# Miniprotein binders against p81326, part 214

Target 1, 226 residues: p81326
Amino acid sequence: MLHFGGFIMEINHISKILEKEREEYIRNKVEEYLKQGFSKDDAVNKANQSWRTYIGHRIQDVIYNLLKKFLKDSGLKVTTDKALNNRNLPEELDKVKRLIAINYGEYLFLPDADVIVYKVENNDIKIIAIISVKNSFRERRFETTYWKLKLKESPVTSHIKVFLATPDKDNEISYKCPNGKPKKMRIILEYELDGIYFLKEDFEETEKAKHFGKIVEDIIEISKKL
Short names: E, the ipSAE of ESMFold2; O, the ipSAE of OpenDDE; V2, 0.75 times the mean of E and O plus 0.25 times the DockQ between their complexes.

## First folded at step 21 (miniprotein)

Design W150 (at its last look DockQ between E and O 0.76; V2 from the best seeds 0.78)
Fold by ESMFold2, look of step 21:
Structure W150 (fold): chain B 226 residues (1-226), chain A 83 residues (1-83)
Amino acid sequence: as target 1 above (226 residues)
Amino acid sequence: SEEEKKIEELLLKAIKLMWEALSLLDKGDYEEAIKKLEEAVKLLEEALKIAKELGNERLIKRVEQLLKDVKEMIEEIKEELEE
């Protein structure tokens, strides 16, 4: 077992590790899009968009597997939004899906949650937390707060903690008041969410804004109160 | 320095291999996960040698902790395979 040892803290280097793959990835994707008939400019733009999607999935996978490893001995289970969107779900995951679904009249949708932590007690499932993984905040910057507010509207989901995990490479939310000016995005995200976990070392730490290595202890403590 | 840059390259490669091993474990590919972790051990042992030659105690402690972590992961996987 690890007690937030060296390995989990090395996630602070994830942007540097993954960036080494970028040049080859972009080159290969540009060639693929050119073969599909796109112009050079369109191929480059599509390759860069593809990279952002790819790196987001890579970060999600690392987080998912780390949480799975470090939470297993505490009786906590981990799944993903992708796994819950499969048509033929195991019974356990079907229950997880139903417990986080949001009602829009005659439609039910899952929140945009990347990683979901839950526990099972005597066939009862309790959702502990969802973790939204954002590599950048170019688009849909407040969608995680939207999902927190929607989950809060129902008594069956209002207890669910909503966390944001991000390398925030470009310092979009790393500080509350850079140069004495409030950063609206950081202020709102921190106010509305239950926590922001940074995958880097340099950011303004608060009660809600922490190093990612703290997330395992936080989730375990929350689960003990539920 | 070039030596410190080499240590960092070795560490980053080892960390990536450890993440890949966790992904392989999730898929049930235990033997390949062990191969990735054993490769990470070799990289970390090389990094430790260089760090000791430099006398950088902070880097030595960091690499030693990672070596401990990866070796524990290997033993845990081997125990699961014996079952």
Scores: ipSAE 0.781, ipTM 0.914, lowest interface PAE 0.8, mean pLDDT 89
Fold by OpenDDE base, look of step 21:
Order: C-alpha cells, then sequence, then structure tokens
Structure W150 (fold): chain B 226 residues (1-226), chain A 83 residues (1-83)
C-alpha cells in the first residue's frame, strides 16, 4: 500500500479544484488587459488563452510535487524542463540536461520534458522517465509521440520511458472505441508511448493506460531494471 | 445532500492546501508548509465530524485516510527540521 495512498488518489479532483479558480483568474486578467488598452473582446480572448497556459502549469506543478514526494524514499530524483533552462546549472542538472538531448546533426535540442525522473548511482546519472503533462489535446496532439520516437533513435536515450499524464476533461483519449468507432489519438498515443496515466476514474484501462496512482510503482520498477 | 456537499467542499479545500504545502516544501519554506497542513487538518476534522453525523461510511473512510496522510506529512517535516 503506497504511503499516503489516500492523498495520491485525490488527484482525481484536480480539474474540479483548479476550475474553481477560473472565474476570479479571468476577471483579474481581463481587468489587466483592459488597463493595457485592449478592447473588451480582445481582453477576454487573451484572458482565456492565459488561463489555458496557467492551468497547464498548475497541473504540471502538482504532478511534479507529488512525484517528487512519492519517489523520494526510493532514492529517485525529479526535475523539470524549466529547471534545466538556466544558464548556470549545478553539475548534476547539467548532466541530466545532456542525457536527454536529441541530436539533429549540428544541433542538440531538448524534448518537451515537463517532468524528468532520474537516479544517481556512483556519480553516474541514469534517466528513467520523462512525463509529459497535458490538460487538453487541442494543440500538438502528437508532440509527445514525436519526442518518444526521437529518443528511441539514439542508444544514449533509447531506454528513456516516455509517459503522458492527463485529466482528459473532454474525453478525447479516455476510450479506444466509443460507440464502436476507433479514437485515432488514443490508439496512436497508447501504441507509441510507454504509458498513459489518467488523473480521473472514468477511462478505459489497458496495459499501458492506467490511473495516475500506478505511475510511482511503474517508475520504481523501471528504475530497478536500469 | 447539502451536508454531503459541505463535506466535499471541505475536502477539496484541504487537498488544495496539501498541494500548496508540497510546493512550499520544494521551495524550502517548511514553516509555511506546516501551517497549510495544519489548516488542512482542521478542515478535515470538520468534514469527519459531519460525515460521522450523517453515518456515511464511505465518506468517513475517505476523510480518515486523508487525515492520516496529512498528519504523517506534518510529522515527517518536523522530523526533517530536527535533524
Amino acid sequence: as target 1 above (226 residues)
Amino acid sequence: SEEEKKIEELLLKAIKLMWEALSLLDKGDYEEAIKKLEEAVKLLEEALKIAKELGNERLIKRVEQLLKDVKEMIEEIKEELEE
């Protein structure tokens, strides 16, 4: 039984909890944009766009903090892409950054890596998993898949597991064949990624599609094989 | 029922405080994290009281588990501060 098992299961309410903040957030942002000289319609549109970005970061932060807490006892470490964007990185994070880099010939670029799980053994760093956090799939539906495929092309990064975590509020990928029709996005994401973790209860469970509560155990198991 | 809605509201507030506490811990603000968790305990204790009055065993178990988790988190943080 996961230590703090009740706490991790409450992730199912993340969408409901954050949605309660929306009205106040939008109101404040609209006021801000009006003061900047935007029209009412433009201010509302900008506020809604800002909210989408904001809520995405909030979900990511919650997931990051939960993983950091629940993986601590296993000796696993957690960081974010934001932490890696600094010019002056500690040696450990600089190594992490280099170990997830993708080669494009003359250039190295980082994949989208909202959360990065790694371990340190004998001063060597091993990257275990990258977790992409998506609130909605309106934009960049297969971006995570692209990065997974790119990571597989190098022996340096081919072992890195890529997971997707989502509340999937709009049920875009919760079911494979609703009403007998295949959901292309669900099928492709499940096929290409190492796992999909839902921040809710109402979804079609498979070998790769699981509740978020399973991610800690899965990561620990993967870590033991590296 | 109205009482069940109140319990749910208290739970959601407590969960939010717990997430905020984790964020504070990540930033090294242990004292403020503990304050958030202590506030969460108060909310959960109120929720538990109402759940018991209603005799809703499912809600009682849910709240009790969360209370246990929060209290354990507080103790872990306190232990880390004493070392």
Scores: ipSAE 0.791, ipTM 0.916, lowest interface PAE 0.6, mean pLDDT 93
ESMFold2 (binder alone), look of step 21: mean pLDDT 87; pTM 0.840

Design W151 (at its last look DockQ between E and O 0.79; V2 from the best seeds 0.76)
Fold by OpenDDE base, look of step 21:
Structure W151 (fold): chain B 226 residues (1-226), chain A 83 residues (1-83)
Amino acid sequence: as target 1 above (226 residues)
Amino acid sequence: SEEEKKIEELLLKAIKLFWEALSLLDKGDYEEAIKKLEEAVKLLEEALKIAKELGNERLIKRVEQLLKDVKEMIEEIKEKLEE
């Protein structure tokens, strides 16, 4: 059993750790926007928006680096959509980019792919999984589902697993039927996606909804079947 | 207890340093990554000391595992730098 160490479980503290940075970040951004000539109210609003983007990227980076580390010994590789946006890609990444592209007739577009896991065998690339990382579900609630459905439409991409990783700080999808009322978002996401991985302990576990600590093992297992 | 809170604070700092080290490694900044990890070791060792004084076996095991992980990572990076 690949002992993925103690740090994978410590992901539960990601929201707490990053939230400690918020006050200082907001203060600095407000000051910056005030210097740019914005009103106090506008500066605060912009700072809050900036924080949402910033914290999202920070969580994504942590997830990316953890997956990269813990999948390395299994021979699996990890990249990001950001890395694929370069005009001059190494051959390997260029192939990865092409293998996740979705056909819209005259155009090819990439799905939202915060983290991409793939393997290289005999100079052939196989895409294993795409992980979408979301801090909150205030915006674009079903975007990941859309991409999953689009990927299913092509024999080239239909095998790609799509996972969601989230701390779900606001408990939007942590439970299916809190107080006997179905949570539409949880039910749909769990139904359409291949898995949801929580960066926290307090959630309703199911076959598809698991703690993030299971994602490495799950990805390795999927890789063996491809 | 206040001591348990201190342990948790030390752990949170060490975890953050670990994540920062991973990011530095991704960028090829191996030396700086090692520095972050060495700092994490110091924090974890302090946490371990307090946990042992408290006799909290759960915390002891948790901290020991993290220490092992960080030290192993430092060794791995050092080996790569020598190659």
Scores: ipSAE 0.813, ipTM 0.925, lowest interface PAE 0.5, mean pLDDT 93
Fold by ESMFold2, look of step 21:
Structure W151 (fold): chain B 226 residues (1-226), chain A 83 residues (1-83)
Amino acid sequence: as target 1 above (226 residues)
Amino acid sequence: SEEEKKIEELLLKAIKLFWEALSLLDKGDYEEAIKKLEEAVKLLEEALKIAKELGNERLIKRVEQLLKDVKEMIEEIKEKLEE
């Protein structure tokens, strides 16, 4: 049997580990954009945007791989929104996609669901949880809450737990009342979502705001109730 | 201290290698995943040596647990290759 307890707790170092890559990444990207003919200022701006995308993907990949390995022994399966956007889906994943998709008339969209946890029982698929991975909240501050509210509107999807996973390096949502003033973003996210899981050590812990290391235990417990 | 900063540097490198190995395992690249984990073992063994020289029991326990986890993962991957 695998025992990953120590390494799942070490995810709190993810921002520090990945930040060591930033300077080299930015330098290489600026040079790439300069070769494409962009001005220095434009190349720097594009490189910084590229870094934010890169970091988001790296964090998502770590979370996906940790959850996939640690939940497997509990009979739980994990996939990603990227895998679900493939036109050539296996039947199982096509069912997962249909079970979380939201219909907007002639358009069909997946919620902000970077990582999806589900189980298969007697060829029946149950969606347990979706996890949105956010590195920062500069734009689309409440996108995850919007998707939770949309999922609650249908009896078919209302049971799906919606979690947010974030390093929150800039402390945008780490505390409810910093300096005695309510932080709207943290309060609304915590109220509307089923959980916020921080990829760092320092934040205000509550029943819904926890260290990421608790997510496996929480998902397993939820799956037993479905 | 400088020794504690060295241990942390070694741990961060080992953690990153572990994550890379998980990604390789997901892709079915078992031999490359084992290579990454074996390098993590070397880093953790170095960190353990320094932690023992410091007599820091918290660091010793932390590093010993991580080392155990990595070695067990290597064994599991080798068993999957046998299957």
Scores: ipSAE 0.704, ipTM 0.881, lowest interface PAE 1.1, mean pLDDT 88
ESMFold2 (binder alone), look of step 21: mean pLDDT 86; pTM 0.832

Design W152 (at its last read DockQ between E and O 0.84; V2 from the best seeds 0.82)
Fold by OpenDDE base, last read:
Structure W152 (fold): chain B 226 residues (1-226), chain A 83 residues (1-83)
Amino acid sequence: as target 1 above (226 residues)
Amino acid sequence: SEEEKKIEELLLKAIKLMWEALSLMDKGDYEEAIKKLEEAVKLLEEALKIAKELGNERLIKRVEQLLKDAKEMIEEIKEKLEE
C-alpha cells in the first residue's frame, strides 16, 4: 500500500488552518468596502460573501496541488477548469477540454471540474477523473450530481469518474442517518457520484465515502483499468 | 497540555507553509517556495524537540513525517533549479 505519507493526511486541518485567516480577512474587506461607500452592514455582508469565495478557492488550490504532487510519480497529470478557460490552449489542454465537454445539441459546455486528472499514452489523452471541491452545501447541492449524470450519457465521457472532495464542516453529508433521520444529500450524492472524499476524520465511512487520503490510490487504480 | 498545544500550533503553521510552497512551485516561484519550506522545517524541528521532551511518540512520528516531506520537497526544487 503506497501509504502516501503523513502530509496528505494533514488535509484534515485545512478548515482550521484557513479559518485562522478569517478575522483578518473580514476586517480588511470591511475596511475596503467602507472606503467604497458601503454601509457598515453592507460591508460586513459583502466581506462574508467574499470570504466564502476566497476560502473555497484556497481549499481547491490545496487539493489541486496535493493531487498534482502525489500523482506525478504515477505519470498522471492534473489540471483545472480555470486553466481550460484560456483561448490559447496548448494542444494537450485543448484535447483535455474537448474530452470533458458535454453535448447540448448546438452547443458544447464543460462540467464544473475544479480538478481534472488525466493521462497521456501514445499521444492519446484519457480523462480519468473530475474532482469537485465543495466547502459548503448551502447552494447548488446537486450540481455535481447533474454533471456526473450528463457525463454518463455519452460514451465519450461515461468512463470519467466524478468525485466530491469536502471538509463538510457543518456535517451536512458526513453521516447518512444521524439520529435515525436520513440525510437526503449524503444519500443522493453517494448514490450518484463515484466517490466522496472527506477532508476530515469525523464521518461515516462507506465504500464510496472515504477519507481524502485514499483518493490518490483510487485514482491510480482507476487509471490502470483504462 | 500547554506543550501539546504549542506543538499543534507549530504543525499547523508548518503545514500552511508547505501548502503555500506547493502553490508557489506550481507558479514557478521556486526560490520563494524554498524559503517557505525552510521556515516550515524550522517550525517542525522546534515541534519535534518539544514532542521528544514530552515523550509523546504519536506526535514525534507525525512531526518526523512532516519534516521528511518538507525536506524532500526542498530537494526536489533544488534538483529542478540545477537543470
Scores: ipSAE 0.812, ipTM 0.926, lowest interface PAE 0.6, mean pLDDT 93
Fold by ESMFold2, fold request of step 22:
Structure W152 (fold): chain B 226 residues (1-226), chain A 83 residues (1-83)
Amino acid sequence: as target 1 above (226 residues)
Amino acid sequence: SEEEKKIEELLLKAIKLMWEALSLMDKGDYEEAIKKLEEAVKLLEEALKIAKELGNERLIKRVEQLLKDAKEMIEEIKEKLEE
């Protein structure tokens, strides 16, 4: 039995909640960088970059823990790319890592998959979905679509759903035609990915562009087909 | 209104505490997770009181569901501590 519209939907306030930390975070980081000998201008720039990294990790952590909580009763397991990069992997996670790795000849690389959802049946692991968490699209704006296309190239990974989760605070992809013209980034991301899940209230909903609270139901439904 | 702003501030603080509790639970820090959740419950109870004084049924239902979720998380942690 699923509970939507409760605790999980409150993620729509994540940008507002975390923004309250910014002033103190920046102040502390500037002080740290000044002690290291950086100029004030450099310290501020480095502190702002540090904030972007910090906020991204905070959002990833919230998403990971919410998915872990709300998917557990459906027999679905959740891990992260950080967990998969540890040297001493349990056998189960080592199998997960191998099942999402992309082959480049002699080399295997993990896609940019912040959160991974999988299930275990009869000692077999099936990867259900990969969620990429993007706080902003300033850099690596189409990286997630590249990884989807690479996973699609092989019949053993082509079933893996690739989702994007984003607060999209600056409305970079919130609307398809914001000024009467197609927004290239929104159109391409929606076309290529299996879904975009927004961590806010205001955006243009479509079959693929939804509130984050819908992701649990979607993942459970997909897992039953695999 | 001023009362609605107060409810929102209480809710946002409680939600953040609940997210922090989930993170602590993942790390096995169950005693600290309970402390975060107990503080969230206090904030939610205050928000519920204000929502009831306003007679705003949608806010009341939202706060009641969050309160239920927070209390369920506390019980989940207590079960983990006994195992």
Scores: ipSAE 0.830, ipTM 0.929, lowest interface PAE 0.6, mean pLDDT 90
ESMFold2, look of step 21: ipSAE 0.781; ipTM 0.907
ESMFold2 (binder alone), look of step 21: mean pLDDT 87; pTM 0.850
OpenDDE base, look of step 21: ipSAE 0.806; ipTM 0.923
ESMFold2, fold request of step 22: ipSAE 0.827, 0.817; ipTM 0.929, 0.924
ESMFold2 (binder alone), fold request of step 22: mean pLDDT 87, 87, 87; pTM 0.848, 0.849, 0.850
OpenDDE base, fold request of step 22: ipSAE 0.811, 0.811, 0.811; ipTM 0.925, 0.926, 0.925
ESMFold2, last read: ipSAE 0.821, 0.823, 0.801; ipTM 0.926, 0.928, 0.922
ESMFold2 (binder alone), last read: mean pLDDT 87, 87, 87; pTM 0.849, 0.846, 0.850
OpenDDE base, last read: ipSAE 0.812, 0.812; ipTM 0.926, 0.926

Design W153 (at its last fold request DockQ between E and O 0.89; V2 from the best seeds 0.84)
Fold by OpenDDE base, fold request of step 22:
Formats: sequence, structure tokens, C-alpha cells
Structure W153 (fold): chain B 226 residues (1-226), chain A 83 residues (1-83)
Amino acid sequence: as target 1 above (226 residues)
Amino acid sequence: SEEEKKIEELLLKAIKLMFEALSLLDKGDYEEAIKKLEEAVKLLEEALKIAKELGNERLIKRVEQLLKDAKEMIEEIKEKLEE
């Protein structure tokens, strides 16, 4: 059992670590927006919005780097949608980009793919998984499920696993039926996606809802079947 | 306890540095990554000392694992720099 324990499990603390930076970040952003001519109230609101975006990117970056590190020895590669948005792509990444594209008739569009895991065998690229990273579910709650369903519609992409990784700080999807009341979002996400991985300890574990520490093993296992 | 709080603070700081080091590695900033990891090692060593003084086996194991990980990361980077 490749117990990818230890360092990867410390991702549970990422939210706490980043929260320590919040005060200084907000202060600096408020000052910046004030200098731009915004009112104090507007500056504060903009700073808070900026923080939400910033923290989301930071969490995504950590997840990306952890996956890159821990999947390296298995020969699996990791990239991001950001990397694929370049005009001049290396051949390998251009192939990756094409292999995750969704057909809309006259157009091809890419799914939201914060992290993409793939393997290269005999110059052939196989996409293994897409990981969507969500810090909060305030907006675009089912966007990941949409992309999963769209990917499933094509034989080219139907094999691609779609995972959600989240700290779920507000416990929006941590439990299925807290206090006997079904959490619609948890139930739907778990049903439609291939897995949900939590960057925390306090959640209802199921076959599809797991701690982030298990994602490496799961991806490796999937890769062996492709 | 106050000592446990101190350990946790040290750990959080070390973990932060380790995550930052990974990001730097991805960007090719190997030297800076090593510096962050070395700092993390120092913090973890301090945490380990306190944990041992407390006799908290759980914390000891956790810190030792992180130390191992940090040191291994440093070694891996150094090997890449020598190539």
C-alpha cells in the first residue's frame, strides 16, 4: 500500500496557513485600491474579493505541486489549464489540450481543468484525470458536474475521471444528511463525479468521498487500467 | 499546553515553507527552494526537540516524517543541480 502519508496529509492546514496572510493582504489591497480612487467601502469589498480569488489560486497551486511531486515516480505527468492556454504549446501539451476538448459542433471548448493528470506511453498520450479545485461553493456549484457529463458524452473523453478537491471550510458538502436533512450539493456532486477529495479531516467518508491523501493512489490505480 | 501550541506554530510555518518550495521548484528556482526547505528543517528540528521533551509520541512521529520529507526534497534538488 503506497501510503502517501506524511507531507501530503499536511494539506489539511493550508487554509489555516493562508488565513494568517489575510490581514496583511487585505490591508495592502485596500491601500492599493484607495490609491486608485476607490472609496473606503469599495476598496474593502474589492480587497475581499481579491483575497477569495487569491486564496483559490494558492490552494490550486499547492494541489498541483503535490500531485506533480507524488505522481512523478509513477511516470505520470501533471499540467494545468493555465499552461494549456499558451499560443505556442509543446507538442505534448498540445496533444493534452486536444484530448480534453469538448465538441460543441462547430467549436471545441475546454472544460474547466485546474489540474490535468496524464501519461505518455509510446508517444501516445492518455488523459487520466481532471481535478477541479474549489475553495467555496458560493458560485458555480455544479460546474464541475457539467464538465463531467460533457466529457462522458464522447468516446474520446468518456474515460477521463473528474475529481473535485476542496477544503469545504463552510461544510457545504462535508456531510450528506446532517441533522437528517439531505445536502443536495453533496449528494449530486458525489453521484455525478468520480470522486470528491477533502483537504480536511471532518467529513463523511464514502467510497467516492475521501481524504485528499488518497488521491495519488487512486490516480495511479486508474492509470494502470488505461 | 503552551508547548504544544508552539510546536503547532512551528509546524505550520515549516509546512508553509515546504509548499512554497514546491512552487519554486516548479518554476525552476532551485536555490530559493533549497533555502526555504533548509529553514523548514530548522523549524522542524526545533519542534522535534520540544515534542521529545513533552514525550508526545504522536507529534514526534509527525515531525520526524516532515523532517524526512524536507531533507529528501533538498537532496533531490541538489541532485538535479549537479546534473
Scores: ipSAE 0.814, ipTM 0.925, lowest interface PAE 0.6, mean pLDDT 93
Fold by ESMFold2, fold request of step 22:
Structure W153 (fold): chain B 226 residues (1-226), chain A 83 residues (1-83)
Amino acid sequence: as target 1 above (226 residues)
Amino acid sequence: SEEEKKIEELLLKAIKLMFEALSLLDKGDYEEAIKKLEEAVKLLEEALKIAKELGNERLIKRVEQLLKDAKEMIEEIKEKLEE
């Protein structure tokens, strides 16, 4: 049995760790874009955009590696959308890819799943959950709910849990009714998804909105039902 | 206090190194992962010394737990190397 509240709780510090990197990152990227011939204004805009992408990937990597570490002893495996996009897929990962693909007539697409949790029993693969990692909700606010709804449409994928993991540094979804007014994004995301996992302490906890430290136990319990 | 701010800074640096070590472990870079964790241990030992000089039991316990976690990660990776 995994130890509750272990090193996984240190995810609370990820936003502060990354913010300490920001100034040097932006300076180096602006210099790089200026060398490419961009104007100063364009270089700054591109550097800021690059930073947002960088922190998103850094948080995804930490989440992936924490889940891999803490789910291993329960017989659960973890992969990423990046690994599934490799051309030379091992047979196991090729099966994972096929089991999450969504049919759009003559086209097949993967949902935007950053991290995928699955198990292998007697050469059979069962997808447990996909986790979407969002640093900000400025763009594609409800993309994760769209993929949940698409997965629900088929009996072969309807069991797959769809989770959102976020630091939500700007409190865009941390509270249901701040100032007495419903936050549409928080309410819709919580209603449609199977869970929201916060990478910080300051949020309104519900049965579906929890600290990220709870995710390992939740995934293990779900896997026992499949 | 200024000492408590120093401890927190050392902890953040150590935690960052520990996250990096897990990423290196996933890529099969075991020697570099151990190097990152050994650096984290040194930072945590420095933080522990300061916490003990302050007599702050909460910080001592926190640093000791992180130190334990880092050392366990080192042993886990060393076992992987023997494969």
Scores: ipSAE 0.828, ipTM 0.928, lowest interface PAE 0.7, mean pLDDT 90
ESMFold2, look of step 21: ipSAE 0.792; ipTM 0.913
ESMFold2 (binder alone), look of step 21: mean pLDDT 87; pTM 0.852
OpenDDE base, look of step 21: ipSAE 0.803; ipTM 0.917
ESMFold2, fold request of step 22: ipSAE 0.808, 0.799; ipTM 0.922, 0.918
ESMFold2 (binder alone), fold request of step 22: mean pLDDT 87, 88, 88; pTM 0.854, 0.857, 0.856
OpenDDE base, fold request of step 22: ipSAE 0.813, 0.814; ipTM 0.924, 0.924

Design W154 (at its last fold request DockQ between E and O 0.88; V2 from the best seeds 0.84)
Fold by ESMFold2, fold request of step 22:
Structure W154 (fold): chain B 226 residues (1-226), chain A 83 residues (1-83)
Amino acid sequence: as target 1 above (226 residues)
Amino acid sequence: SEEEKKIEELLLKAIKLMFEALSLADKGDYEEAIKKLEEAVKLLEEALKIAKELGNEELIKRVEQLLKDVKQMIEEIKEKLEE
């Protein structure tokens, strides 16, 4: 029952699925904000901001559940940064949190990791990968690369693979040299990260830029080397 | 064509239901997850019928694999419900 085709590849349609919800979602949110006393223009702007947050959470949830399902038979476990920020952490998750935290003197911060893959061997926890889920690159263009570089600074975290997962609906990083000009964002992200996994079919594939369906095989192979 | 648009519509709805079912199962809502998956089976069976009428072998194989996946998901969730 280790079939990695079929259902997991259907994540390539996530943007089409979510887009069908957009019109109704925006209408409902605009009406809600108008009743709160916002102007029409402000209500529309707030509704669009709300939509972007909503689709980000929806995509992250799909990725989390797909990875959880397809990595389970390999003894790999999956959690989220949201779960790790819960004040009542089970011991296992508390250990996961400690193993990815970055020290800033008086403060410890988690990298902006949406999904975390780890394994447990004889009560020892090994972090395998973190996956940053980005719907848009409007802001925080290189945040994921910053976290990769910070994790590389310590021998205790340098093994952690840092992946980016994105539908990239607006083609901001889908191609290396669109119209003959190098796309800085795509070139830097691909160079610095361990992989980019697209949630769509149309993009330029490379050794590091792949369909999301390949992520399960990649994580399993990495875990065998750790 | 209208037939191809109908199949795409059916598939997107079924896939959405499958994603929702995984989320529900993660939260322990097993009965609602099964209900969504059973709805997805009906949509996929309709899509398979149209794909066979079109003679689209690649689409037939895709839908048949999705049906196998959904039915396996239902079985797995039912086992958790009995536990």
Scores: ipSAE 0.823, ipTM 0.928, lowest interface PAE 0.7, mean pLDDT 90
Fold by OpenDDE base, fold request of step 22:
Structure W154 (fold): chain B 226 residues (1-226), chain A 83 residues (1-83)
Amino acid sequence: as target 1 above (226 residues)
Amino acid sequence: SEEEKKIEELLLKAIKLMFEALSLADKGDYEEAIKKLEEAVKLLEEALKIAKELGNEELIKRVEQLLKDVKQMIEEIKEKLEE
């Protein structure tokens, strides 16, 4: 068992690491927005919004790079929705893009696919998993669930596993029934998704809710069945 | 303890550099990635020294594993530069 221990487990500290950058980031953004003519209150608010977006991208980038690194030896490939948002795609990525597309009649749209894991065998591409990365659940709480359900509707995409990766800093989904009260979001996400992976240690572990360190092994196992 | 706090600070800095190095390497900036990883090695070596002085076997093991990981990352990137 390739114990993907060590470095991948250190993802537990990603939120703490990024939080150290927050003060400087906010200060710089506030200054930028003030120069643009915004009021102090507006500048602070915009800076905080910018930070949320920024930190989300940073976490996504870390997850992407970790998966790319630790799945490489298994022959699995990793890409992102951003990489697919190009007019001129390499053939391989163009195929990946098409294989995750959801049919809306006259239109095809891509699900939110922060990270996409796929394999290439005999010149055929098989999509293995989509990982949605969420730093917080304040907005669009069930968006990942929507995409999972939509992917299930087509035989082309029904096999694609959809995972959620989150540090869940605010403990919105870390526990199912804290103090005896069910956390609706945790229960629904765990039920509808193929797995939830936490970038921290303090969570209620279940069959579907695991530490992020297990995601590599899980993906490799899934890939063997495709 | 103050020493444990120092170790944790060193580890967090090293881990940050390692994450940044992966991102740089993904973008093809291998030279800068290696520089960050080399800095991470220095930080981890310092952390290891302190951990050994404390006799904290858990921290020693953690730091040694990270050192192994970072050195492996350096070698992997160097191989790409030679390609």
Scores: ipSAE 0.816, ipTM 0.926, lowest interface PAE 0.5, mean pLDDT 93
ESMFold2, look of step 21: ipSAE 0.806; ipTM 0.923
ESMFold2 (binder alone), look of step 21: mean pLDDT 88; pTM 0.862
OpenDDE base, look of step 21: ipSAE 0.774; ipTM 0.905
ESMFold2, fold request of step 22: ipSAE 0.709, 0.778; ipTM 0.887, 0.912
ESMFold2 (binder alone), fold request of step 22: mean pLDDT 88, 87, 88; pTM 0.862, 0.849, 0.864
OpenDDE base, fold request of step 22: ipSAE 0.814, 0.815; ipTM 0.925, 0.926

